# VHH binders against Uncharacterized protein AF_1994, part 11

Target 1, 207 residues: Uncharacterized protein AF_1994, of Archaeoglobus fulgidus (o28285)
Amino acid sequence: SVTVGHTTVYYTNVPDAKAEVLAGYLQEEFGFTSDTDILLSMSGNEYEVRIPSSYSSPSEVEESFKVYFALLASRVSEEVFFGSPVKLVLVTHQNDELFAVKNQYSFEKAGRVFVYFKGVDREQAFNLANYLESLVGENYDWDVIFEQSEGVYHVVPFVGINDASELTPEMENSYQSMATELEDVLGGDVVVHLVNFEGYEVAAFEG

## First folded at step 17 (VHH)

Design N8S2 (from R11T with D27S G103N)
Fold by ESMFold2, look of step 17:
Structure N8S2 (fold): chain B 207 residues (1-207), chain A 120 residues (1-120)
Amino acid sequence: as target 1 above (207 residues)
Amino acid sequence: QGQLVESGGGLVQPGGSLRLSCADAGSPFSSYYMAWYRQAPGKERELVARITSGDSTNYADFVKGRFTISRDNAKSTLYLQMNSLKPEDTAMYYCARVRYPSNRFTTDYWGQGTRVTVSA
């Protein structure tokens, strides 16, 4: 096993160096202050990471945490396992499965703007990340999904409002301006979809 | 944007009032909730109140209408108005940025906290 801070990774069929990187990554991500035992294995070409929690049943796991956990799977895949398939499993302290996700996106960042992308070029994802960082600065936490379908770029920032009734005129103006500017940045038609932390769309803006 | 800075704590009699303040309420794209947490000696940190960028609020059950979370956009400041204070409210109070709220995993926060003591 390998320990970084309070995070200990027990692993099979995985190189020591990868287990150590995972331990450091999860220690930094979760900031564990109590000893936490992570199980890491590889079966076929997929890494499985089992993360314990104090949840006692699947129904206790918030929809917002499930959204976060799904994004984390993509970050772990890219940052720890160089894009390899990853399954994250949230478990009880008795190792009972509560929720599981597989990585769905590739990942790019600029500062603390994180872009999760699929069906678009990595260079375009980097252009988006840089543009967004230029608007908010390097210390602004922002998760954004980025994909293309039917010739349209879909840019999906997560926002701290629950529904459309909470949109202010300032938010509307800012996001409409962003949608328009992104057509130049990305070189095509753009729709910006605002989603809340439970993954529900609350507004959309065409470029 | 740096560290969150809380102020307004102090010593107060039961039934008294305090208003806590936190600088960092301004965000043009609104990518997080703002919240107040508290931690009493020997206890886990717990949510007190949360507010969205659109001023929707959520309160812990123990608040029971005694506290009000609010924002002043012109001053980029978050507030917690605490009325009818009880000895059980004695704790360190922290301002925090919250994304993907969870009852079991700690959200990010940046403040050092401000102490509230309610003593008869």
Scores: ipSAE 0.663, ipTM 0.850, lowest interface PAE 0.9, mean pLDDT 89
Fold by ESMFold2 at other seeds, last read:
Structure N8S2 (fold): chain B 207 residues (1-207), chain A 120 residues (1-120)
Amino acid sequence: as target 1 above (207 residues)
Amino acid sequence: QGQLVESGGGLVQPGGSLRLSCADAGSPFSSYYMAWYRQAPGKERELVARITSGDSTNYADFVKGRFTISRDNAKSTLYLQMNSLKPEDTAMYYCARVRYPSNRFTTDYWGQGTRVTVSA
């Protein structure tokens, strides 16, 4: 096993160095202050990472945390395992499975803006990440999904409102302006879809 | 932007009031919830109140209508108005930016905290 801070990774069929990188990554991500035991294994070419929690049953796991956990799977795949397939498993302290996800996206970042992309070129993901960072600066976290479908770019920022009833004219104007500017940045048709932290769309803006 | 900075704590009698402030509490492009958490001596940190970028609020059960979370967008400032204070409200109070709320995992970014003591 290897330990970084309060995070200890117990591993099989993976190199020591990868386990240490994972330990460091999860220590930073979760900021564990109590000793936390992570199980890491590999079967075929898929890494499995079992992360303990104080949840007692699957129904206790919030939809918002499931969304976060799914994004984390893509970050772990890219940052720790160089894009290899990853399955994250949320478990009880007794290692009972509560929820599992596999990485769905590649990812790029600029500052603390993370762009999770599929079906688009990495160059365009870089362009999007840099543009968004230019708007918010280097010190603000922002997760954005980026896809293309039927010749249209779909840009999906996560936002801190619950539903459409909370949209203000200022939000609408800001995001409409973004949708319009992104057509120049990306070189094509754009729709910006705002999603809440549970993954539900609350608004859309055509460029 | 800079670090979240809480202020307005102090010593107050039971039944008294305090207003906590959190400077530099911006939410660029409405990308965050904002929240107040507290940690009493010997206890785990717990949610007090949360506010969305659309001003929807959520309060812990122990608040029972005594506290109000609010914000001033022009000043990028988050507030917690605390009325009818009780000795069990004694704690360090923290301002936070919150994404993907969870009852088991905390937010990514917290301020330094401000101390509230409720004692006769």
Scores: ipSAE 0.683, ipTM 0.847, lowest interface PAE 0.9, mean pLDDT 90
Fold by ESMFold2 at other seeds, fold request of step 18:
Structure N8S2 (fold): chain B 207 residues (1-207), chain A 120 residues (1-120)
Amino acid sequence: as target 1 above (207 residues)
Amino acid sequence: QGQLVESGGGLVQPGGSLRLSCADAGSPFSSYYMAWYRQAPGKERELVARITSGDSTNYADFVKGRFTISRDNAKSTLYLQMNSLKPEDTAMYYCARVRYPSNRFTTDYWGQGTRVTVSA
């Protein structure tokens, strides 16, 4: 096993160095202050990471946390395992499975703007991340999904409103301007889709 | 965007009032909830109040109408008005930027906190 801070990783069929990187990554991500035991293994070609929690049943796990956990799987895949397949499993302290996700996206960043992408190349994801960081500064946390389908770029920022009734004219103007500018940045048609922390779309803006 | 800085804590008698402030509490592109948390000695951090970028609010049960969360967007400042204070409200109070709220994980960014002491 290997320990960083309060995070201890117990592992099988995985190099010591990878377990140490995982321990450090999760210690920084969650800021554990109580000793926390992570199980890491490789099954087939996929890394499995079991993360304990104080949830006692699947119904206690918030929809917003499930969205977060799914994005984390993609970050762990890229940052710890160099893009390898990853399954994150949320468990009880008795190791009972509550919720599991697999990485769905590649990942790129600028500052703390995180771009989760599929169907676009990494250079475009980096251009998007840089553009967004230029708007908000390098210490602003922002998760954005980036995909292309049928010749249209879909840019999906997560936002801190619950539904469309909370949209303000300032939000509409800012995001419409973003959608328009992104067509130059990305070199094609763009739709910006605002998504709340539970994963539901609350607005869309065509460039 | 700057660091979250809380102020307005202090010593107050039971039944008294305090207003906490959090400077540099911006939410660029409406991308965060903002919240107040508290932590008493030997206890876990607990949510006090949360506000969306659209000004919807949520309060912990123990608040019972005594506290009000609000923001002033022109000043990028978050507030917690605390009335009818009780000794059990004694804690460190933190403002936070919140994404993907969870009752069991703390992935939020916190300020340094301001201490509130309620004693006779």
Scores: ipSAE 0.648, ipTM 0.833, lowest interface PAE 1.0, mean pLDDT 90
Fold by ESMFold2, last read:
Formats: structure tokens, C-alpha cells, sequence
Structure N8S2 (fold): chain B 207 residues (1-207), chain A 120 residues (1-120)
């Protein structure tokens, strides 16, 4: 096993170096202050990472945390396992499965703006991340999904409103301007889709 | 953009009022919830109130209508108006930027806190 801070990774059939990187990554991500035992294994071509929690049943796991956990799977795949398939499993302290996700996106960042992308090249994901960082600054966290289909770029920022009824004229103006500017940044048609922290779309803006 | 800075704490009599403020409490592009948390000595940190970027509010059960979260977007300032204070409200109070709320995990960004003491 390997330990970084309060995070100990017990592993089978994976290199020591990857287990150590995982331990450091999860320690930084969660900031564990109590000793936490992570199980890491490889099954087929997929890494499985089991993360313990104080949840006692699947129904206790918030929809917002499930969204976060799914994004985390993509970050772990890219940052720890070089893009390899990853399954994250949320478990009880008795190792009973509560919730599991697999990585769905590649990942790029600028400052603390994180772009989760699929069907688009990394250069464009980096251009998007840099543009968004220029808007919010280097010290603000922002998760954004980025996809392309049928010649249209779909940019999906997560936002801190619950539904469309909370959308103000100022928010509408800001995001409409973003959609328009992104057409120049990305070189094509853009739709910006705002999603809440539970993963539901609350608005969309065409560039 | 900046560090969250809480103020307005202090010593107050039971039944009294305080207004906590949090400077630099911006939510660029409406990307965060904002929240107040508290931590009493020897206890775990707990949610007091949360506000969306659209001003929808959520309160812990123990608040029971005594506290009001609000914001002034022009000043990038978050407030917690605390009325009818009780000795059990004694704690360090923290302003936070919140994403993906969870009752078991925190990955939120926190200020340094302001102390509230409710004592005769």
C-alpha cells in the first residue's frame, strides 16, 4: 500500500507509481483529515477505484454528488491513468457499493476552469478553457462539458441556479454574449447549454 | 477572484441580533451557490444557509426563521442576518462558495471565519 497524507491506497496488479499518484490526487481533491483507505485494482483494461464514505444507502447519495463523482472519474482517468478507462465506486465503510460511474470525457484545464470534452480535439478544448479563464480569472472553479455534433459546438457550463425561473436578464445577456464570442473562438456554430449542479439544463443560448 | 472575508461577529446577549458580512463573495457567470456554515467547538461544520445565484434560499432546520441569507451583487457581498440569537448559536461562522452540495463530502472554498458568541 502507499500513503499520502491521510489517504492510503491498497492496490493489486497496478504499478506502485500509479497507486502513489492516485493517493496524492485524492488527498488533494477531498482534503481527507481522517485516515481513508482507497482500493485500487485493474479488471480487464479498466482501473477500479473504490472510495469509502459515511453514506449508508444509495438513496442518501445526493444527485449533485453523483454529477460531481462522474466528472471526477474523467479527471482521474486523465490525470492519474493517462486516459485509461476508469470506474469510480462509492462505497460504505464495509465496502458495499452505493454508486459507480465510468469516465466519459477527456479533460483539459486553464487555471481552475476544467473542460470535459468528447468528439472535439484537445487544442479546441484548451482554447475554450483559456477563453473561459479570461472571463472569470484564474482563481475561480468552473466545470464545463464540451462536445461537437453535426458541425455545432455544444458548450455546457455548470451554474449555480436551480431552474429557468432563476434566470435574470443580466445572466441572459452575459451568456448570450459568451455564445456569440465563442463562435469566433472555436470557429463554428455554438450553443451554450447551462446545467445546474444536478445535471439538468436550465437554459440554452445560440451564438 | 479574491479570498472570502467574513466580518460582523462578536459577543451578543441572548435574544440579540448580528449581521454577518462576506466580502469578495462574487459568483462569476453565476457559477456558484453561496453559503454560510458554522462550526462550534468540538463539533463538525454544518450548513446554516445557502443561496443560489438566482437568490433561491435554503436553510438548516435549526434556523427556524431566525436567520436570513441575502446578497448585494453590486458590492459582491453576502450577508447573514441573525436574529433571536441563542447560546447554541455560538460558533465560528464561515462564508463559502459551493458546487455540487453533499452532506458527506466538502470540496468547497471557505473563508477564514468570524466568531459569534452568545452569552449573558
Amino acid sequence: as target 1 above (207 residues)
Amino acid sequence: QGQLVESGGGLVQPGGSLRLSCADAGSPFSSYYMAWYRQAPGKERELVARITSGDSTNYADFVKGRFTISRDNAKSTLYLQMNSLKPEDTAMYYCARVRYPSNRFTTDYWGQGTRVTVSA
Scores: ipSAE 0.696, ipTM 0.849, lowest interface PAE 0.9, mean pLDDT 91
Fold by ESMFold2, fold request of step 18:
Structure N8S2 (fold): chain B 207 residues (1-207), chain A 120 residues (1-120)
Amino acid sequence: as target 1 above (207 residues)
Amino acid sequence: QGQLVESGGGLVQPGGSLRLSCADAGSPFSSYYMAWYRQAPGKERELVARITSGDSTNYADFVKGRFTISRDNAKSTLYLQMNSLKPEDTAMYYCARVRYPSNRFTTDYWGQGTRVTVSA
């Protein structure tokens, strides 16, 4: 096993170095202050990471945490396992499965702006990340989904409002300006979709 | 971590009031909630109040109308107005940026805290 801070990874069929990177990544991500045992294994070409919790049943797991957990799977895939398939499994302290996700996106970043992308190339994801960082600075936490369908780029930032009634004039102006400018940055038609932390769209802006 | 700085703590008698402040250079893109947490000696941190970028609020049950979270966007400042203080409110109070709320995990960004002591 390998320990970083309070995070210990027990692993099978995985190189020591990857287990150590995972331990460090999860220690930094969750900031565990109590000893936490992570199980890591590989079957075929898929890594499985089992993360313990104090949840008692699947119904206790918040929708917002499920959204976060799904994004985390993509970050772990890219940052720890070089894009390999990853299944994250949330478990009880008795190792009973509560919720599981597989990575759904590739991942790029600029500062603390995180771009989760599918159906676009990495160069465009990097251009988007850099553009967004230029707007908010290097220390601003921001998760953004980025994909293309039927010739339209879809940029999906997560926002700290619950529904459309909370949208401020300043947010509207800022996101409309972003949608318009992104057409030049990405070289095509753009729609910006604001999504709350439970995964529901609360507004959209056409470029 | 160092850019969230709380202030306004101090010593106060039971029944008194304090107003906590937290400077947070936000963004018109509004990517997080703001919250106050507290940690009493020997206890785990607990949510006190949370506010969205659109000013929707949530309060812990123990608040019972005694505390009010608010924000002044022009001043980039988060507030916690604390009234009818009790000795059991004695704790470190922390400002936090919150994304993807969870009752079991925190990936929040925290300030360094301000101490509130309620004692005769």
Scores: ipSAE 0.687, ipTM 0.854, lowest interface PAE 0.9, mean pLDDT 90

Design N8S2 (from R11T with D27S G103N)
Fold by ESMFold2, fold request of step 18:
Structure N8S2 (fold): chain B 207 residues (1-207), chain A 120 residues (1-120)
Amino acid sequence: as target 1 above (207 residues)
Amino acid sequence: QGQLVESGGGLVQPGGSLRLSCADAGSPFSSYYMAWYRQAPGKERELVARITSGDSTNYADFVKGRFTISRDNAKSTLYLQMNSLKPEDTAMYYCARVRYPSNRFTTDYWGQGTRVTVSA
């Protein structure tokens, strides 16, 4: 096993160095202050990471946390395992499975703007990340999904409103301007879809 | 994340009032909620109140209408108005930027806090 801070990773069929990187990554991500035991294994070409929690049943896991956990799977895949397939499993302290996700996206970043992408080139994800960071600065946390389908770029920023009734004129103007500018940045048609922390779309803006 | 700086704490008698402040520059892109948390000695940190970028609010049950979270966009300031204070409200109070709220995990950034002491 390997320990960083309060995070101990017990691992099978994984190099020591990768287990240590995982321990450090999860320690920083969650800031554990109590000793926490992570189980890491590899089967076939997929890493499995089991993360304990104080949830006692699947129904206690908030929809917003499930969205977060799914994004985390993609970050762990890219940042710890160099893009390899990853399954994150949320468990009880008794190691009973509560919720599991696999990485669905590749990952790119600029500052603290995190771009989770699929069906687009990393160059375009990098262009998006840099553009967004230029708008908000290097210390602004922002998760954005980025996909292309049917010849259209879909840019999906997560936002801190619950539904469309909370959309302000300033947000509308800013996101419409962003959608328009992104057509130049990405070189094609763009739709920006705002989603809340439960993953529901609350607005859309065409460039 | 940028620094969050709380102010307005102090010593107050039971039944008294305080207003806590937290400066946050914000963004027109609105990627987070703002919140107040508190932590009493030897206790876990707990949510006090949360506000969305559209001013929808959520309060912990123990607040029972005594506290009000608000934001003044012109001043880039988050507030917690605390009325009818009780000794059990004694704690360190923190403002935070919140994404993906969870009752069991927090990865939010929070500042150094401001102390509220309620005693006779």
Scores: ipSAE 0.681, ipTM 0.857, lowest interface PAE 0.9, mean pLDDT 90
Fold by ESMFold2, fold request of step 18:
Structure N8S2 (fold): chain B 207 residues (1-207), chain A 120 residues (1-120)
Amino acid sequence: as target 1 above (207 residues)
Amino acid sequence: QGQLVESGGGLVQPGGSLRLSCADAGSPFSSYYMAWYRQAPGKERELVARITSGDSTNYADFVKGRFTISRDNAKSTLYLQMNSLKPEDTAMYYCARVRYPSNRFTTDYWGQGTRVTVSA
């Protein structure tokens, strides 16, 4: 096993170096203050990471945490396992499965803006991240999904409103302007889709 | 890294009022919930109140209408008006930026806190 801070990774048939990087990554991500035992294994081409929690049943796991966990799977894949397939499994302290996700995206970042992308190249994802950082500044977290479908770029920022009824004229104007500007930044047709922290779309803006 | 800065704490008698402020409490492009949390001596941190970028609010059950969360976007400032204070409200109060709320894991960014003491 390998320990960084309060995070100990127990692993089988995985290189020591990857286990150590995982331990450090999860220690920083969750800031564990109590000893936490992570199980890491590899089957075929997929890494499995089992993360214990104090949840006692699947119904206790918030929809918003499931969204976060899914994004985390993509970050772990890229940052720890160099893009290899990853399955994150949330478990009880008895190792009973509560929720599992597989990585769905690559990611790129500028400051603390994270762009999770699929079907577009990394240079465009980095250009998007830089543009968004220029809007919010280097010290603010923002997660954004970025995909291309049928020649249209889909930019999907997570936002802190619950539904469309909370959308103000200022927000509409700001995001419409962003959608329009992004057509120049990305070089094509753009739709910006606002999603809440449970992953539901609350608005869309065509560039 | 931008830091949330709380102020307005102090010593108050039971039944009194305080207004807490949090500077640099912006939510750029409406990307966050904002919240107040507290931690009493020997206790875990707990949510007091949360506000969305659209001004929808959520309060912990113990608040029972005594506290009001609000914000001023022009000043990038978050407020907590606390009325009818009780000794059990004695705690360190923290401003937070919140995404993906969870009762078991925190991904929140916290300020340094302001102390509230309610005693005679």
Scores: ipSAE 0.667, ipTM 0.828, lowest interface PAE 0.9, mean pLDDT 90

